# Miniprotein binders against a7ua95r516to809: the designs that were tried, part 23

Target 1, 294 residues: a7ua95r516to809
Amino acid sequence: ASLSLLSISDLVPDLQFIFFWMSNAIEILYFIQQKSPAYMQTIELMDDKAGSKESLLSATISANEEAMTILEEVIMYTFQQCVYYITKTLYVVLPGLLDCNPFGTEPSSEQCRRAAGVCVCAVCVMPEAVRRVVSVFQTTSDLLQQYQVHSEIQSQMFAYLFFFTNVSLFNQLIDKGPARGWFQRSRVLQIQASVKILLDWAKGAGHNHLAQKFFAKFCSTVTILASPPQQLSQMSWKALCAEHPSLKPVQLHRILTQYQLMAELGPLPIWQPSSEDEAYIYRTVDLLESFENH

## First folded at step 12 (miniprotein)

Design ae1
Fold by ESMFold2, last read:
Structure ae1 (fold): chain B 294 residues (1-294), chain A 83 residues (1-83)
Amino acid sequence: as target 1 above (294 residues)
Amino acid sequence: DPKEKVEELLREAERLLEEARKALEEGDFERAILKALQAIIQIARAMLEALKYGTDPEVWEKLLEILKKAVEILKRAEEELKK
């Protein structure tokens, strides 16, 4: 019984507690930032009776600076705790996105079964694995709104959650993909469709720019893998690097190697790395991404 | 030691809150702002310690009570200074 496998629903009370204190710290910080010029000016304009103005002003400057500093520390700590717990939940559910079939080729409702005659219809529901990931994002969004967390903090939180999602999916695909069959063409197309559902959620939630920025590595990977062999074989290494700058040379090399194998394009390398990249295509220390870069 | 640290910070925040309340009642709004800010500093430090190491639910209730009162004094004093 590992506590690391908690669902997002199990974490909601703890997240509510942390968001409550984070939002209070943000509100107080904002008040001090907005009002301190005015009350500091008023103190500066006081009559200097018995020299009390100068000591009061100095103490108030010091207190104002220290209050802002400690409140920012509270905000940073609570933010980090929220993302820690949310990303633990994401880590558990994200691998399922790589295994699911978003097309729903099996009949699962009476309407789809009754309509079968020429071809089977796609099931018109989000795959459960994708639904679990969306549920984490949606629950997070709902909590941020419930506690009226400042929009800049909400954006920073989703930037990190998208960054984490990107790193987790990329690392799982690269590391486990060969053994799990995730580089098979039909599987890649299913993964691409699943990611599109997630990106559509992000767009509808007002986070499209963040998702585009922070999913770039995984999206580039899937775009390459989903490309028709005729089209991809005619692109140079230089062109692929230019179109996919988020991929390191070792990463691009590994992706293209798996592509060539699964597309049955023969054993001779099709894509020749540039002279400057040749030294880096086998640097396995750079193959997987760190969760600490965002 | 972490629980003792939170309790020490709370006691200091309570002392500063009372000084802020007295200053506000006396119409010394400039000193009320200073003392409210100082109380908020101690409360925020206590909150950070309590978030890192944990504390009892009654301590969290006290932290919230003192924080709300200190913020209320800060806002009231700021409003009065504008007059």
Scores: ipSAE 0.806, ipTM 0.960, lowest interface PAE 0.5, mean pLDDT 86
Fold by ESMFold2, fold request of step 13:
Structure ae1 (fold): chain B 294 residues (1-294), chain A 83 residues (1-83)
Amino acid sequence: as target 1 above (294 residues)
Amino acid sequence: DPKEKVEELLREAERLLEEARKALEEGDFERAILKALQAIIQIARAMLEALKYGTDPEVWEKLLEILKKAVEILKRAEEELKK
């Protein structure tokens, strides 16, 4: 009894604690929402034997509304707290994804190499940087399922986590990419492979639609940068905008400028912005994304 | 003071829980629902304050104890009322 209570308390980290209370609030809210029409109707149909029926009904209506309101507030606060703690962890681990080599030749899978004769198992060894990000997503998924959080709320949480991941990776690529050499083609192909591993995790976890929706800006960026020069140079600005609607004109312009520089395609700009976009390609305030929803 | 506010809400929740329990035992399921809802309101408010500003682990255990009892009464009273 006492030892059981101490063991439970010791094993509840910050996230487990918050998920526990969020799940309880959700369960109670849905019970009240589901059952309140019936018990309210029963009270309304009572005989007014002691003359107190109207007071009881009025008080119950008020209590019902107030209970739902405060439970919703608890749910929203705990949801935001979960997202806060998880994104702080993501903020620390995401930059490594841009620097890692998912095609690494490090001999960390010697048994796999020996079994294959000539080693072709580099793909089976996930880079540490990618593993750290996947671990955050997987731990989150496991906790949400452990506490039986409603599927809609699980989807909302992963929607935001994917949004955060997209903004963080995009901003770092744009901001630090020139200095870090991240626009070099070999580097872009490595980044593309690392993102593919994350997308594969999301698909296997049942979040493919959310990942496709919320990684769009970063994926579009990497897709453009990975394109062969002969293919990309034949695409107009208008076609690129249509293919990649998630990119703002200033963002697309910056990406294409870096692409042209790294592909050594000369100083004369290849892609001509539309007349509507011409005014926006130098709006530096719009270059980086905000972590707040628009 | 937030810590004093949590304890105040907890005291109110306990009074309401006792009223709910007594109503349930007397077969007054309509009043048991009302009092259980009122206890849940106070506990949820206490939870929100405790989440924002913190409180002691023993207070969290008390909050959970009262919440479970209030929800249990709410469910039993609702079930009995449908009969």
Scores: ipSAE 0.786, ipTM 0.958, lowest interface PAE 0.5, mean pLDDT 83
Fold by ESMFold2, look of step 12:
Structure ae1 (fold): chain B 294 residues (1-294), chain A 83 residues (1-83)
Amino acid sequence: as target 1 above (294 residues)
Amino acid sequence: DPKEKVEELLREAERLLEEARKALEEGDFERAILKALQAIIQIARAMLEALKYGTDPEVWEKLLEILKKAVEILKRAEEELKK
């Protein structure tokens, strides 16, 4: 809804502030969790005169629980704020992946050759649209490492960012693909190549498992659309469901329908949904994915 | 008023920090732990309010100062109890 959108570099000061406080809260929470058994035990072993030991122990147990609770709330809130800022920039840059041609959009080798005479940077191998997305992920990774954020929180951050990326790309492809020509075979192959660059980045950054999990729906869609007609027409509905479990029946049905149109194939009996799936192929409420991580 | 709430939480955290410091000086390490934890609770609540509704930069600086001191007392008291 805003005509003026921020780049990730514009958000770095705000993100640094939020990561600073999140990291402090995590560090304190970790200390309390690791050390509380020891000092609780020492309090339990105190001499108990007039019952004051039980009051001190009870108060300390309560204070420990409350400290951990409020620190967790701080961590949750700061995490949500980081996700909000980062996904706002992702929303702006992700559509470019569906329109870009990674095979010819930028002569990256000539650009590196002009600057240094040898190609030693990631920018030289990436089209601009992909570079913008990678820049968001890389900046996030750099900030998380700079502030020494706990590895579990880093993994959760990238799990959500990959989830958001998958939902955004899948929904745009399904919703706008017919009007934008994104189901044309040449465009699908370009999209597949662009996504492979992102997956390679995720693997190199140590997030391959998360990327495999959370990109599954979009990647399955592109894999089906990129398949040669001779190979895909030999696969039954049941086989396609088994091969691509991340796709709901309504989603697979829509993808196959678009494939038939672009390949100029008539209806294929082998793609007729199973009797148990026929009830689900028209559930339009299930066609697009929700951005809510419920 | 969110700014008034942050400042109230901060004043309570300062009081608890002073109690923690005195307990540490007196060698009452168990009470120092309790009071440092209570100060951390108030600071964390103030941080959450300030994150949600905003506050002045000088209040953020004071929050950090008190937080660092409370954590330092907690760590020193825990180390003394190990002895």
Scores: ipSAE 0.796, ipTM 0.955, lowest interface PAE 0.5, mean pLDDT 85
Fold by OpenDDE base, fold request of step 13:
Structure ae1 (fold): chain B 294 residues (1-294), chain A 83 residues (1-83)
Amino acid sequence: as target 1 above (294 residues)
Amino acid sequence: DPKEKVEELLREAERLLEEARKALEEGDFERAILKALQAIIQIARAMLEALKYGTDPEVWEKLLEILKKAVEILKRAEEELKK
């Protein structure tokens, strides 16, 4: 009950606090890493000239290593907490992306309506379900920029968030899609349009490569399902494997089987798995993606 | 108690920071660096405990204050060693 009401905006104060300390820890760690070689060499040279201060250098090396280690622990902990809170909000809003109709006349966001009457910005023309997902990512981006978090940490955070999003959407589509009618061509085209809006946002935010990499499995699934029967029925198993390398044999087989049922196609010999893949198509444990493999 | 642990770490950090400050004033820049790093260790431990278990706003303000001072001493001592 309480999780369904959780907005990313409600978590902003907590996230701001965590990002503040994360950013400070990163800055100090970076400073120590950059300055450590210089002051260690200077101490060494001074101790060598003084003949007997091996103890001070050793103590300084040890203190430097320990300081770096504990700062890394602070960074790791704060990073994990940020990801935890952000993924909780994603968990709530992601199902809406599969159920939304991006071609419908949905009202512009209440926030933009209050400020400017009719806003025609890219966010305001988005379907509400897509806008909610984009808002989580945009808020994350804005916070990372506000606290000047190092670009590598930003990339790692978005990599994980895109990974989480892909796994969540893929698993929901494979598991619940047939029963919910998400494999119907008209519905697939809606999902495809919604995902395109998200990918366009990621491109505009400078995360195009990460988005393409981590959404590959979900995008491949949607692309296959969006394909006309006339086109897809001409593609062999080997051709589909080559075009969609992100899909495991069991996943591709499941998608094609459900597509065949939905499109009322008879058996297609060209979709028969190769002798090499025949053993793998029955590995149902590999059908859904794991959240643990990142 | 996690709060008591944070306060203990904070007191130790303040002691080390004062030693670092004195060393800097005496021109013992090597010792100032060592003591500043030792202070940062205690501050970072306090931060980690406080992040995990929470602490009072005044303690967070104090942690930030002494962290800034420790880094300042470290920067100044490093700059003086290059001269």
Scores: ipSAE 0.803, ipTM 0.951, lowest interface PAE 0.5, mean pLDDT 90
Fold by OpenDDE base, last read:
Structure ae1 (fold): chain B 294 residues (1-294), chain A 83 residues (1-83)
Amino acid sequence: as target 1 above (294 residues)
Amino acid sequence: DPKEKVEELLREAERLLEEARKALEEGDFERAILKALQAIIQIARAMLEALKYGTDPEVWEKLLEILKKAVEILKRAEEELKK
């Protein structure tokens, strides 16, 4: 199937299957982990009375350890498959978030149009491009809840998905932003509004801390670009570094350079990197984020 | 063949499950626990292979059935050892 046609709804049956088996494996692993000390102690006490059962205890310990190991492998594999399918869907819909005009009269999704009533739900008032991204996260949340997946696994999954989203959006903005006009203040304000909707969703879903942590770099970039020239031109390099610690010196320098070009500002001495950072602003390898650094 | 491997693991799991059931009926709860854990190992291996390479719907239903039985034997045997 063409990657461009893949929706999260098309993956739901496959994801349900994977989540089902992941949840079962977690439940069994948890049961074994909790019960193993109790039955091992009982076997030990019975073996001490019988004198000859050291072999059964040893075999039971070995079987318990092997069972836990293989169940962990099942959990890890199913987790990776879920992340693979979900990120594949995100990869398709995330570029739309940067091109979206959240203030435009873009028609609500066809699904909300079928309800004869003006649906005033938070999702129905979202721009289509934002709604598509939120739908991926919401579907993931709903599936995790449906199968009662342990909260730690849910947290790990959302951490990775937010990480992936931040890297994807940041890299696209830095690499393609100047050419696509995404550095223009009006476009940046649209992007900022779209990201706010996503962050508000994450807050409502109970993932506020994770979202703030993993979107920090993209949010910092958007915040700088959304700043009025009169305000930003009064901020020193050191002040900007302190306010935006998630940005590497090379990234901040790139953002400011593109901002200068877009705003037709001459060179600003106050944006000159410190002597300490001067060596780092030329590290182009550090400009884009890596997907492997998770 | 991955499919043949899943079926082999399933057959071994069923054999171990039957041993676990017999041990439980005989009041050998220690052996029932061991055999139930061994059955779970084979089931989990079968699940992993089936997740990687696919299998028939009937095999998935069977894996779920025997997994539930193995866990139930493990629970009952553990409860009886505490009495």
Scores: ipSAE 0.803, ipTM 0.951, lowest interface PAE 0.5, mean pLDDT 90

Design ae1
Fold by OpenDDE base, last read:
Structure ae1 (fold): chain B 294 residues (1-294), chain A 83 residues (1-83)
Amino acid sequence: as target 1 above (294 residues)
Amino acid sequence: DPKEKVEELLREAERLLEEARKALEEGDFERAILKALQAIIQIARAMLEALKYGTDPEVWEKLLEILKKAVEILKRAEEELKK
């Protein structure tokens, strides 16, 4: 199937299978970890009395460690597979978030209206492009809950998905934004509204801290671009660095340069990088975010 | 062949599981724990290979069955050691 046709719904059966085995492996690992100290102490006490069972204790320790190691490998593999499938779906739907007009009267999804009447829930009033992104995260949340996946693994999953989403949206905005007109104030305000809907969902889902942390770079970029020229032109380089610490000097410089071009502003001495940052603004290798750092 | 490897690991897991069951029945709870852990190792290896390369639905059902049995033996043996 072309990547363009793959929905999260099409992946649900595969994800269910992977989450099932991941959950089982986590449960067994947790059980072994919790019980290991107790039975090892008991075996040790029995061996000390019998003098000859040192071999059984050693074998049990070794078997316990090996069991935990292999179960961790199963968990990591299943986690990676889930991430692979979910991020593949996100990759398809995320560009729509940048092109979306959330202020347009897009008809609410006919499906919600048919089942329960006029649903005025936050999801039903979402623009279709935003709803598609939220649906990926909601489906992931629902599956994690359905299979009772350990809360730490759930947090790690959402941390990675938010990281991936931030990197994808940031890189697309920086790379393609100027050419696609996404740096135009009207378009930026649309993007800002769409991202706010996603962040509001994450807050409602209990992931507010993770969302704020991992979306910081994209949100900072959108905030700068959404700023009126009169306001932004009064902010020094140092003030912008302090307000947007998630942005590298090269990233901030790129954003300001593109903003200047879009807003038809002349050179602004107040935006001149500090002598300390001047060497870093030319590090184009640091301009785009890497997917490998997580 | 990955399928053959899964089947080999499954057979070894079943052997170890039977040893664990016998040890539990004999009241050798220490040995039951060891053999149950050894069975879990082979099951987890089989799961990992099957997840990577696929296997038949019947093999997945069998893996789940023997995994549940291994954990049950481990739980019972641990409970008996506390008495």
Scores: ipSAE 0.804, ipTM 0.951, lowest interface PAE 0.5, mean pLDDT 90
Fold by ESMFold2, last read:
Structure ae1 (fold): chain B 294 residues (1-294), chain A 83 residues (1-83)
Amino acid sequence: as target 1 above (294 residues)
Amino acid sequence: DPKEKVEELLREAERLLEEARKALEEGDFERAILKALQAIIQIARAMLEALKYGTDPEVWEKLLEILKKAVEILKRAEEELKK
């Protein structure tokens, strides 16, 4: 567990500054990309009265390429800096999602103390741990819209943030889940409910397709763990692989091993890996996911 | 050293911006595009250096001013060429 002292609100001024410059670089890059075919053609077709057309055309081709290259570098660097600050916050708040209880938490009466005209009781339904994660996503979305960042770049940002979230939650569950009791059925159902809140946020924010794609591994894990024992024990290894293609054989094997233990289904393995997959179910180097996108 | 590099890039960008401005005034829109692009290159390099290593608020204000002017010349020259 790391210290949970850093919040996204502490980083907003730095993010505003970086988004401002990123947005300017993006706008200029897209202008050049959109307009350069036309103005390059115009230069190519001009009369060569003073014999300078060839040098002007050559220099403009070079400048056009170099401008796009350096603007892309600015965008890449600013994008990486935003991701760095945001994921540092996410890393701190995400583990709490695995420990919270969205089912039995009563709304806080302190948050409902406000006068009749302004009541925030709807905020009290969401566990604080889930609220902290949602706040990171929502603040990011608000900043991207405030600075009118191009929609393609906004999608890339959330693709990475959802990727990071998936990797962080999956790795925490696999690595620490046995010791923390996170594979107990009551905990799995609580985790499933908490993830649904995140998925609902992503859907409402217009990022449902990204969430479906990039949360797939963690969601598959929780879906398997939440399955009734009677139904799961009747599913073959091949069927599970087909329904959960995001899981590597070693990952699926580990999940099923924990499931069998917590459901008290005895020590004899229930699921028989295919002959090809048998070679991979003990590759612990492949168990945890990398945060690096290759 | 990083601050000196930003200042050098700024000086080159200012020189290129002036050349772009003169080309635009003379109706040489093709050359104005070239010089505006070259100014944008130098400003973008200065921005990248300043983002990595930091610089004074006054330098950031100057970077923004020169960038705005270079982009305006680029857009205006492009618009005039379409005519």
Scores: ipSAE 0.790, ipTM 0.960, lowest interface PAE 0.5, mean pLDDT 85
Fold by ESMFold2, fold request of step 13:
Structure ae1 (fold): chain B 294 residues (1-294), chain A 83 residues (1-83)
Amino acid sequence: as target 1 above (294 residues)
Amino acid sequence: DPKEKVEELLREAERLLEEARKALEEGDFERAILKALQAIIQIARAMLEALKYGTDPEVWEKLLEILKKAVEILKRAEEELKK
C-alpha cells in the first residue's frame, strides 16, 4: 500500500468520527456510573408500594445495567477501530526510523547557508522518518484532546501504541538487521538518537512513564548495541540480564552475537549464559515478539 | 439488513424519547429516567450497528439528535428527583 493510502492525515476524518462517538459513549457511561446509585436509592425509598413502584424499580435496574453494557461495547469497539487505523499507519512508517540519519545534513540546506561556515541542520531539524512517526503520535494526542477523551482511555491507547512501536522496531531490527547493516555501530548510534527524539516527544506530551515502560525492550537492545566494547565486554551475562530484564535469553544472546560480530571481537563467545538461561538461548520461537501478547 | 436494523432501533428510540419527554413534563421523574435509559440503550445499539456496517450521514445526524435529547432528559430528571 502507498504512503498516501496509509498516512495518518488521510485517516483523520475517520478517526475524528470514531473519537467523537467514543467520547459520547464514555461521557454517558460515566454519568450513569456516578449518578445511578443515588437515583436508584431514591426510587427504592419511594413510599408507593403498589405494583407500579416495584415494576418501575425492576425495569430501571435492568435498563441501567443494559445501558452500561451496550455503552461499554461501543467504547471497546471504537477503541479497537482507532487502534487498528493508527497501528496500520505506524506499521508503514516505523521501518524508516531504522534507516534514517538524525545527524545528517544537506550541504545546500537553508540552515547551512545561514550558518556561515558551520552546518547545524541535524540539531535543528527532525529527520523525516522520525517526523512521520511523531506525526502519528501527535495527531493521535491532538484528537484525544480535541474530543476530551477520558484520561484513562488516553493512557490505554498510548500504552498500546508504544507497545506496538516497540514490538515493530524490535522485530524489524532482529529480523532484517544483519542484512540491512543495522548492527553497525554508526547505524546503532543513529537509531539511538532517533529513539531519543521519540522519547523526548513522549515526555513532553505527558506520557513519559508509559514510554519508559513499553519501549523497554527496544531501548535495552539499542543501549547494549551502542555500548563501547571495553564497557560491554566487562559485563557478565548475569549483569546484562539484571540491567535489561525486558530481554529474553534468546533475544539477549542474539543481540550479543551480532554485537560481537560487528565489533570484530573474535569467534570466542565473550558472554557465557547462566546454566538456567543456557536452555533458552536457542529457543527461536521466543526470538520475535508477538503483537498479540501484552 | 444492517440499514433496516439501524432504522428500526431509531424508531424505537424515538418512541421511548417521546415517552421520556411526556414523563418529564408530567413530573414523573422516575419514569422519565427509565424511558431515557431505554432510549439510550436503543441509540447505543444503533450506533454499534452503524459503526460496524455503516449508514447514511442523515441517519448519523438523527442518532446524535435523539441521543442528546435522551441524555438531557436523563440529566434533568436526575436533578429533579434529588429535590
Scores: ipSAE 0.803, ipTM 0.960, lowest interface PAE 0.5, mean pLDDT 85
Fold by OpenDDE base, fold request of step 13:
Structure ae1 (fold): chain B 294 residues (1-294), chain A 83 residues (1-83)
Amino acid sequence: as target 1 above (294 residues)
Amino acid sequence: DPKEKVEELLREAERLLEEARKALEEGDFERAILKALQAIIQIARAMLEALKYGTDPEVWEKLLEILKKAVEILKRAEEELKK
């Protein structure tokens, strides 16, 4: 079956099933964790009075630990499956975020057109490409809330999804950006506006800190590329490093080199890497971000 | 066969659950806790195998049913030990 047009909506039934069992496993684990000290202490006190039940206490401790361990495995497995399915849908829709024009009058979604009124909700006024990305995150949020998944697990889920999104967008921009014209200032401004919509959504969803943290590299790249030539040409290498600490020297050097080519700027001595960074700008292995480091 | 493994784990969980129920009825709350935890272990193993390899809807319903019963026994036994 062609792995083609899997929308997040097509995966909702499978995700609902996984989230259901994840939530149940978390609830039971939490129950055992909270109750275990109390019943263990009670058993211990009873065994001390009876003199003979050390074996039952030991067996109960062992069973409690094993129960917690296997429940943690269920939670971890279900978490990984959710991440797998959601990131697969993100992989399909994220390229559209780089190609979209958020300033274009794209028609409202067909679903909002059938309602007798123009839906003016924040999602309905979004460009289609941005809306598709936001829809993946919103669906994930809705499912996590529907099944009352513990807040820590929700935070971990969004941390990973934002990480994945940042890596994907950054790598695509660095690798394909010059060839696709995404380094052109007009296109960069469109990308910047699209990312702002996503960040505003994340802020509204209560994930502002996570979004700011995990999108820092992509946002820094877009900020540099969006800068007017007159402004950016006055910034030294050291100043740019200080303002954009999320970028590795090799990444910053690549961005500036491509910016220089795009803007038809002559050699800029002010952008010359420091002697300290000179060895690092040649580390091409560090140019693209890895998905494995999270 | 993964399906056979899930069914085996389910049968063992049901056996342990029945032992937990009997212990609870007999007032052996310590044993009821142990057997309920042991039942939960087998249920959780069955869940993990079923999540990895799939199983029939009826098996999922049964897993949920016995999981609820095991937790109920655990809760009741813990409450009785505090009296």
Scores: ipSAE 0.803, ipTM 0.951, lowest interface PAE 0.5, mean pLDDT 90
Fold by ESMFold2, last read:
Structure ae1 (fold): chain B 294 residues (1-294), chain A 83 residues (1-83)
Amino acid sequence: as target 1 above (294 residues)
Amino acid sequence: DPKEKVEELLREAERLLEEARKALEEGDFERAILKALQAIIQIARAMLEALKYGTDPEVWEKLLEILKKAVEILKRAEEELKK
């Protein structure tokens, strides 16, 4: 009944341990990859005084390939473990973004004002629900930098975290939105403002391109729902698909149906799916996204 | 017995590390590379097993010690071969 919020700070010791070993494995793998062409060539060109060159070369080729293979397995396992711990925390805190009011005063806002000794307006203060999500991203970023994890691996990790965030928020909005009142215009605008705070964090952290790519489905959904009726009612189905390519036909159809209910609009001929898409708007298996969708 | 498996891999890595060290001291840099790679294989296998099933903190410390030594031998032997 009562959902207990998991803090990322509780996981830091486990994450530090895993990042330490992942970083070591990455460093060794890159050394072997960088240097093996040269030392393999040197062994291959050895003067065969004792007749042992062929055995040494064969053994070294085998050892080299085996070392790279097992190090890649260590890296993959540690990466998956980090993602598991972090996404478990995200799954617990993400629903709060759909319920919070970034335009209002929160009890945590009063604590922040008192602690800083400054009276600030609501625009300057981040809601607690948004702070919890940002804290997960920021803690992850700090740990990756502290252990000097390669930028490629850091990008891969945030690509997955943003993908996970997008899937979690989209699925909850679609699944729970009618019952929770999340399709009401004032709520959509609040959700839009909360997501902008996350996008601003991602931009400041150097992950803007990843966030724009992997938040696209949820952002498209909120953009459509936030659109004034006069604007949206003038856009055809084809135009909406072209502007929002991340949305599947069944998803766009569901979003427009909820918009019609919220705005008290009847069916609009301009929103009738194309003949090509008509076969797909009833594919309910495609409505919600899979967390394993890549 | 995952703990026993980690300790077996660690013992094999120690044997290979000693062979790598002796090859390096003898100026047999090609063999030092081979033996250091083989030690790294055993340590990486031990690390993967220990990550999955756990082991004692003192075993983790030993794994790190041997890994560092094997990597140092690999780097020294590679650098000497460049000459």
Scores: ipSAE 0.805, ipTM 0.960, lowest interface PAE 0.5, mean pLDDT 86

